# VH-VL binders against o27280: the designs that were tried, part 233

Target 1, 266 residues: o27280
Amino acid sequence: MDSMNVPEVLEIKRIVEESESVKTFIFSWDFRREVRPGQFVMVWDFRDEKPMSVSLIDPVRSEIGISIRRVGEFTDRVHGLSEGDLLGIRGPYGRGFELMGRDILLVGGGIGMAPLAALADEATARGMRVDALVAARTADELLFLDRLEAAGVNISTCTDDGSCGFKGFAHERLLTLEENHDMAAVCGPEPMMFQVMRILDERDVPAQLSLERYMKCAVGICGQCCLDDTGFRVCAEGPVFWSQELSRVREFGRYRRDPAGRRVPW

## First folded at step 10 (VH-VL)

Design S10 (framework fv_cemiplimab)
Fold by ESMFold2-Fast, scan of step 10:
Structure S10 (fold): chain C 266 residues (1-266), chain A 119 residues (1-119), chain B 107 residues (1-107)
Amino acid sequence: as target 1 above (266 residues)
Amino acid sequence: EVQLLESGGVLVQPGGSLRLSCAASGFTFSDYAMTWVRQAPGKGLEWVSGISGSGDYTYFADSVKGRFTISRDNSKNTLYLQMNSLKGEDTAVYYCAKRSYYEGYFDYWGQGTLVTVSS
Amino acid sequence: DIQMTQSPSSLSASVGDSITITCRASQSISTYLNWYQQKPGKAPNLLIYDASSLQSGVPSRFSGSGSGTDFTLTIRTLQPEDFATYYCQQSYKTPYTFGPGTVVDFR
């Protein structure tokens, strides 16, 4: 009965502190509105509305979780909330990840592990074998390791500073991991995703990549989220795209757009 | 219009440290990824390190990984290469170069600065 | 790492000649291949990017072709200023790698 375009006011049931800068907010959810890993919701604090990826999908407990990194005024206000406080949620929106085969690689950078954690839960529930490469700048910024371990995921880590696991970037660590996966899912900073995509393409592993900047396009709010495709401007549905779709887009991993719509390199 | 000027190249002893600088002008520095490429005397070009426009993402060649650090100060339009644990094979002219807006190629180069590692 | 090789390592030519330099990647790099010219004592100069795109200001006598693993730089009607060393470079993935160079000398 509820319109996807009207926010439903939900009570914060539980808050999980994932790190100094990331919290997961858990809400009761009516799964008559299906939610798939890779989809997002619009979170409304009664002043501003922002898109957030769904990081927990639990139909058994009738709960969803939304993981939010503290990066600005909106997220600072939301981080100040307590269990029992209210937020407006509307959605879900966007394309979710598709699962195929029996063996999946997840590659996540920073908060990009949030939608991949939800995907890991679904993949393991379907009996898939899951390998996850979790990347961050430092050990303190690695997210969801305990949750992935509890789900039975094979975990590899890397940090830029070497404080946990491999010292280096996600794509450098990926080169040392075995090549045999039926598919991959990637979420993180665009430069990381571009490098990872190229390696997976060389290995002939189909990959799905999640681009947060496309979340506004999926709900009809457009600006910086449109890509040029070698001279073609497309307002694309997202946030999840197959690597074959992105490999032909000059903008992906090479430049982004500023608030004025101008090209800015990574 | 676009100018890149390297400085800091000197003679250093093996095991020593040195910081190179590259002063940029003629473009919006923070909008462009930057790179260091070196050339040993009489030899070819070797890519050393790269950094994104924001400074948040850095990349290194295997030969320098763990010893060199790349950084930038966008308020001063300056790129840096911190070189630690220097070896004889690090002897080279070090070029600062601007990455292209459209691809991973290097459209403008500085004049180079010579680093000699010798006892 | 992707290894780049160039052939020939050196080439002797006269003004007015047309010359060809080849570059080979150890694995497929699609069209992510760039060509640079370096004169003695000078910094490299970009000639061609994305295998076949001519950099602004570069004379039309320079052209590039190829995809996958095999690439070619052609200089038609060689001029005196073209005697230099030429390098290919892959930008497909880091670490970026250069070929060993091809020296074009006066005959």
Scores: ipSAE 0.000, ipTM 0.398, lowest interface PAE 17.5, mean pLDDT 83
Fold by OpenDDE, second read of step 11:
Structure S10 (fold): chain C 266 residues (1-266), chain A 119 residues (1-119), chain B 107 residues (1-107)
Amino acid sequence: as target 1 above (266 residues)
Amino acid sequence: EVQLLESGGVLVQPGGSLRLSCAASGFTFSDYAMTWVRQAPGKGLEWVSGISGSGDYTYFADSVKGRFTISRDNSKNTLYLQMNSLKGEDTAVYYCAKRSYYEGYFDYWGQGTLVTVSS
Amino acid sequence: DIQMTQSPSSLSASVGDSITITCRASQSISTYLNWYQQKPGKAPNLLIYDASSLQSGVPSRFSGSGSGTDFTLTIRTLQPEDFATYYCQQSYKTPYTFGPGTVVDFR
């Protein structure tokens, strides 16, 4: 594990424009280093470093993909890069998703679909039936629809403005669905995940949820991503948690810590 | 040819500690999850612990959780089982087994090493 | 945890016979069920994985079937080397669990 803490300088093999604000950067990967859906890597642009979920895992082509949403200075710089440019990648880190059963439900919001897309590929490759509820604010922000369809995923869409699919939030759409699944994987805005988790718990559907917190070291040392009360480190014990674990986390869906350590509401 | 060779099984007193090793060869060790399965004398098989190829995932049976740790050194193609706070009920032949890629079945097994916990 | 049961616990048969062993899970495990053969003093050997897939090198007289909670291992034309203990194992979720085993001895 120590060796993976040194960033490997990798060439951007290709870039996929997923939406106006999201790009997927493809890298060659040595799969002697295992990577699982739900794990993240630290991306280094030689100025700053940020955790990013792996959105593509392709052992056949020996490639991984990292989907990045343009949201700040770091991501602005990265989005300005071209094929052939270099990035530092270290990892992967964290606990990824665990697959069980035959029928799984994916619920994703916005960029949260990134790790779920990778999970979908693995699940379908294993012959599992995958239903995906893809949520976004608008139709233009829905991610990976073509990719998911190509993989054989049954897709339901949800948009806040009703521009595509169900008009409303993911948990509202979920309430209209009566089908039960063996397992669910959830990733997106924390308020969305909180509501989705509650519904899934009431239905006795085992659920895994991927949290986002400020992560600096990625190795469980700095404590910046610690969750209150439990002491869970999102980078070490997560970012994927079971619903039972998150039920013990009081702050989940309620607030988070900013880089200064202050509580900020969702 | 895939080969798994366990070692480290000895007589130990209750409360003692012991580390088992499993040397693997004949396959790309880091590509596959590994597992420990034990069998008490005259009894059936019991899954003890598992670890992913990279070591990022570890799993334990409730009977050993908190007492046993599983690890691997992929540079040495070796799997380990650290057993602490050993009990009489931990007496068993411990098998190292290779897990199939992305599947939970064990396609290759070692011959096992006997751990005896007794006063 | 998922509980596994097997039936019968033991059976006696003759060379040439066809025998059936049943495995049951306490909940649905889809097809995540594997079968192993173990001879005295030896390590287990994988026979069947994913309920019905024959492991490479295993004779075709072995077959598996089932889905959900009920599974079956069938040995057609029993051979002398087939007298052993057979275990089922669920790989649906951790902790993985084995059945108690079925001893197949000669009549």
Scores: ipSAE 0.000, ipTM 0.482, lowest interface PAE 14.5, mean pLDDT 92

Design S11 (framework fv_cemiplimab)
Fold by ESMFold2-Fast, scan of step 10:
Structure S11 (fold): chain C 266 residues (1-266), chain A 119 residues (1-119), chain B 107 residues (1-107)
Amino acid sequence: as target 1 above (266 residues)
Amino acid sequence: EVQLLESGGVLVQPGGSLRLSCAASGFTFSDYAMTWVRQAPGKGLEWVSGISGSGDYTYFADSVKGRFTISRDNSKNTLYLQMNSLKGEDTAVYYCAKRSYWEGYFDYWGQGTLVTVSS
Amino acid sequence: DIQMTQSPSSLSASVGDSITITCRASQSISTYLNWYQQKPGKAPNLLIYAASSLQSGVPSRFSGSGSGTDFTLTIRTLQPEDFATYYCQQSYSTPYTFGPGTVVDFR
């Protein structure tokens, strides 16, 4: 009965090449199905389905965008598609970001900038001041810089190798930034998010963090998305969590889970 | 009725130190960020430093970073600016102002206190 | 740092005139721009915040507009008490920066 649980076959309207390994697929969308930044959809290529964060939400053009990094068989097949080809989309699912105050800090690592790009658009449209710290291993892996600049976002960059902006990790760059913010939103590798969370906690900045790593069950029927101490299911209770909730989760920043649900060190 | 009253401005020699105070009344002091803005004689306004309501986060203009320290005592409704290694170009009227937290405007100002750095 | 410029640096006007002062930011600051009035020997007074919002108690003849990099303060039907120096200020990012000021003198 719930139309969110039935895949809708949509035509790829436009494809944006974000980097050598990342593409954004844009679809016409009926906004009678509400979509918020931080939510994800299940993308079905008629063989397998995978969860993907929504990276563009544009009610004016009636479009959504989904950014996909090439990392395996499914994503390699999807990257081979062209404008006019079809994909199944089911959703949206999960808890979106909550906006509060007038100033927001976005801290994104790699593909973690995808849900934050959608959030930046909404925050800017609401008249908020948006600062983004965009982190990656190398300059070529920094995502959405042109889009963020076009939206009026203040951008700081850092790369592990120093090829763009600050040479170092996101948390090291954050320590040199003295800006005050009403809130922060963070998405990227869990070790990065853990370090960033600790700094924001010391600064008394409330933060929301997005955990979309093990999202194989869209309807909450599998335990692979559970967090250790609390039993939170990322696909049902997340993927967005407040930092105060994550600071009490023993697993966060220390362990990840394989497809069998076993703990694996970072 | 918000009131801000600066004090401490005097003549001081180059290289010297001075502490300015700003007494606040008419609002819940700890709920608001505070700032110092200075104005050299016959010149425009220059933002110097800001501090969060809790006092845990401080911000400085490059011209004073490493020399000036901002602090507050919320139990006494008082803002401070500790000025070290004073230079001639620090000569100015120093204003204390109340900052709107998210929008960053300064809605109330004190009358200012004059600091003169000269031998 | 975000740099602010104002034009004109000074202007002469008569009571009843309408005047316009412009302010430009070196980068986009959205609507995080504030306008202050300062009279000789006095502290500044907030007129407008968030580019276009009139502060309580400020006369309606004052108005602000703009977004991004270009901003305008307009005073309609200038009154004797309006002869003062006007400053814009960005509150988008620290360090906060003021424009150099515009002196509005009696003609």
Scores: ipSAE 0.005, ipTM 0.395, lowest interface PAE 16.2, mean pLDDT 83
Fold by OpenDDE, second read of step 11:
Structure S11 (fold): chain C 266 residues (1-266), chain A 119 residues (1-119), chain B 107 residues (1-107)
Amino acid sequence: as target 1 above (266 residues)
Amino acid sequence: EVQLLESGGVLVQPGGSLRLSCAASGFTFSDYAMTWVRQAPGKGLEWVSGISGSGDYTYFADSVKGRFTISRDNSKNTLYLQMNSLKGEDTAVYYCAKRSYWEGYFDYWGQGTLVTVSS
Amino acid sequence: DIQMTQSPSSLSASVGDSITITCRASQSISTYLNWYQQKPGKAPNLLIYAASSLQSGVPSRFSGSGSGTDFTLTIRTLQPEDFATYYCQQSYSTPYTFGPGTVVDFR
């Protein structure tokens, strides 16, 4: 069967409760099928299908993890599942992160930390120095802290309410830190990513950013995830983009398209 | 076991130059930022300079900007502080310290080397 | 630059006492505050980082608290080896700055 077209029905091996609203679902994975941090899979609950980032890549255990935030009907159903239940998984799709240099900066917000957690594992395994700025609205929404710490990642936290770490937004905390890096990977709310990208550009730090758009087909044919002006398909050319690519995207940080194709401001 | 050993501290005349060294062992040197902190006789601690793990980024206190340079040789696990245009106020014990957290606390310190600037 | 102050500049105590040293920042530094102990003729040793996290190997009688601008270091049941100078340091932003220090000596 073509992995690009037919979901593989997989058993949920384990469920990790990351926060009140986020769970990681772990599946057995045949690593003859390569998967990279930053890529996504389509998750099918036999009623609907949604794109989800891969948050765990474990070749030793032959497992992958998909972290899902409870935000709607689909995710509500998935969050109701138990170990041993089944889901359809097809993929992986999209362009993942590239690792460059010696020192890498990760900037993540909320569920955006999911692909970055996988990237952190790979980076540390390669002997890279990894600094991570983990942002959330509140302390209880900060994700993967223990996992990142265990991997040897240097963590800085940022919360809107100041309940943990820096009080404010990720870009504000970044401005207080003068140390630069060889490369940055960013994922989170698009307004956050927009501000962070600007700072990184000013500091001449190469940056990759993972975008979230409405994706239906995941194979670049439906066009629902196309970005204005460039014609970039988030599912095909992305979801990971270099800052130079996103600088050409007018809508980035400003608006997105809803399922009907209408502009929706951030 | 982490060890930091400073060297190079001597008596020097005002306007003179001096280079300090810090030999590091017991950890992956290139993974961590390093710092120099000094302490004048009978005075408190003063942060002087910092350098990133890769050595690509350096930082200085205003009191030493333009006069001091910081560098590292990761192949030799050595940190350096080049001090030019030395002043009497630069007289201090200079400590090499490992920055264990990229946000800047120092978990390991050397025993320091004394720099005396006097005519 | 962020200015750090400490109070008191010095205090006298006896073995077994509980003492508290305060540190204040000129602006909010969240929890990016560290404490060091220094004995005469020796290098400083890290005691507390991130305002309240105890460094490995440091006795549990040491504790830190605070956030924003006001911080405290508490030493419970003071031991003979605890007589030293204590410094706070902000790691919120460069240039990093230290407090002026608090000397803890014998009563």
Scores: ipSAE 0.049, ipTM 0.676, lowest interface PAE 3.4, mean pLDDT 93

Design S12 (framework fv_cemiplimab)
Fold by ESMFold2-Fast, scan of step 10:
Structure S12 (fold): chain C 266 residues (1-266), chain A 119 residues (1-119), chain B 107 residues (1-107)
Amino acid sequence: as target 1 above (266 residues)
Amino acid sequence: EVQLLESGGVLVQPGGSLRLSCAASGFTFSDYAMTWVRQAPGKGLEWVSGISGSGDYTYFADSVKGRFTISRDNSKNTLYLQMNSLKGEDTAVYYCAKRSYFEGYFDYWGQGTLVTVSS
Amino acid sequence: DIQMTQSPSSLSASVGDSITITCRASQSISTYLNWYQQKPGKAPNLLIYAASSLQSGVPSRFSGSGSGTDFTLTIRTLQPEDFATYYCQQSYSTPYTFGPGTVVDFR
């Protein structure tokens, strides 16, 4: 009960280099504390604590994985760690993805593929047909392709610069994909997610979307992760929302909030 | 401001055909999916068919698949339901309704048009 | 197809009563559940969408709750104009389906 709010100091068991800028840190995990795809944990380097999505859930090996992109001071320090070093982990937190039906479309942009990789594992384990559209700015930023292929996922890629697969944005690639799905899960930059959500709505495919920005207060005590129109806190109510919940948020896909809570264009 | 007006409901012989129309005003018609919902006399609501804002995607209840087609003319702000091979069980008031973005609720309904299939 | 059931099929109530109507989906539909009111001879009108969101212009005595498979519509302090038929509807997946309806009659 209370253990979810106390950081557990865990040893880094293994580090997987996913790309030049992304690493997956793997820890032994006691699955009495259940973890679902789409949930996040607070990662503490003994100076700062940041929310990170769980990208690997492996009850057979009793392991979880957390994929971290190198984008600032905290992530730079964490990337400097080695196997055997320690990190504090608190959680899991948030609402995970819900799986329904026989087939699912995953649409991921950049590091947004991290929570979707964990979801792909669960969906394939349940016997679902999984199609993944993996999008990034360049080929070097496409993540988890080998892992998805090993899981039996049908993969389509696109890059903004055309360096791998379709040249263009995720939503442009999605328009060329014709297979119907019972549901979709989407994670990536908000403008990408908004465009994808619109296409899925036109195709009458219910979608779940993961909003990872502003997950600063795992216990929901700050206003930084609140959405304008509904007052939902991403860390408390999310990070996973159904498309119908996000359709009422005026800021979704248009602007974000800075640490002071001010609206800033994408 | 938003108005939907159905027309075309009449008495038709079994096996006959009929086309219903729904004239829309007060919103950007091409931006919204539209739907037909019917209600047999003294019975509940039954969703019949839906069409995307572009008109590129159409959906049908199993009871009408292969017999009904839905279409729209966005230049005329008009929704259509073409009903073929009509059966007695198709007797109902047919409502045109506007579908919300993403949430799939029907926020505006027309007054309905009665289709009677009888010999 | 997703099957919708409602309980009760009908109920008798007096002005001032509080009543509840339940709706069940044959599979999880998250919060893609809407409630409509229909008065005799008229088209349905939307009361609640997304399981718990009150439609603009609908009196606050109406409320909805639930997620997954089980949903409830509550009407507090029933008024004369509330004697009507109520329908739930799933909008998770096509074909969209309605519950069979609940008739609220005067006692």
Scores: ipSAE 0.282, ipTM 0.716, lowest interface PAE 4.4, mean pLDDT 87
Fold by OpenDDE, second read of step 11:
Structure S12 (fold): chain C 266 residues (1-266), chain A 119 residues (1-119), chain B 107 residues (1-107)
Amino acid sequence: as target 1 above (266 residues)
Amino acid sequence: EVQLLESGGVLVQPGGSLRLSCAASGFTFSDYAMTWVRQAPGKGLEWVSGISGSGDYTYFADSVKGRFTISRDNSKNTLYLQMNSLKGEDTAVYYCAKRSYFEGYFDYWGQGTLVTVSS
Amino acid sequence: DIQMTQSPSSLSASVGDSITITCRASQSISTYLNWYQQKPGKAPNLLIYAASSLQSGVPSRFSGSGSGTDFTLTIRTLQPEDFATYYCQQSYSTPYTFGPGTVVDFR
């Protein structure tokens, strides 16, 4: 366990520019250490450490990918790195997605598509039918479209401004679709996930949702990622939760805790 | 090459029943929703019914609800339309078509089979 | 249900002409509008999907545009094989509905 918690210094093999603000960093990976879609790793740039979802799992090439959106000082530094540069990676941590059934619906918003892209690869490899609703504010923020298409995923897009696909939010598009799936996996802005979950619950579609919270230790000790009422630790019991679990979480879709532990509304 | 071949269209009396079949080939049948569209003689196109890839979900036009059922056998790559309580207004060429789930367009059509309801 | 209308119901044109057919939805359907061509005694063929995307194999002289409630199909440099009936279809929500069709005849 101790060795797992020590960052392994890895060389960036490749960098894929997914969008203006998102890059995927590719690393060699020893798959004796299992990793599942929905799990996250802690990325260390030798100054700070942040949790990042695994967006690519390639056992054939012995590689994993981590998609990072440029949103602050840490990510600014990481985005400044080049192939051949080094990062510390520890993990993977958390509970990943489970696959079941024949037909799966993926609903992703923005960078939330990262873990879903990895899930899509696994699902299609297993012979599942995968439908993906990919949402973003604008067309240029839609992620992994080519990758998903290549994997055989049926894609529907929606954008806030209507620049691509359905004009509106993911839940609005979902309301226009009457067909259900055996299960759904959801990841994106929490307000989006909240609305999507409600619709899926009403339709009796089993759903898993990946939450984002401030995570410091990644091992369930510090409590920074604890959810109110339940005491669920996003890093330990999550980040992937079933809708039934989240239905017990009062703060879900309403507020989060900042690094100081204060409530911050969505 | 994608192919859709309808069969079963015949003359039937009002109140009668008929089952149409559509044999599909050239694509992974179970991955795609399928649809029936009909066209009365000299008239336009009318969406009749749809079924999901898995067959778990079915949809109908109001004009046929309660009378028609749609089903599929993915092991046989075949789509079916069971038509009961047929009316004169059901007289039409019935087309089988492949449908995209999200986009809802019909990219491949059969040549159709004629159903005539007359006394 | 979403009602679809088309205009004109029929038009006459000559080879080489450019023609435009209009389709209107009773409510916003975003870009979930498809166009089909049908010749007598034949099944419909998909021309345009998602309002403006050209189906594979369809000549580039066909183009679609529009969003919301108003859509257009344009055929540039009309060819002899283009004389047919054209239908629009909304795929925004079930039940899917077709326009009444536009007949394009020889002048």
Scores: ipSAE 0.158, ipTM 0.731, lowest interface PAE 2.5, mean pLDDT 93

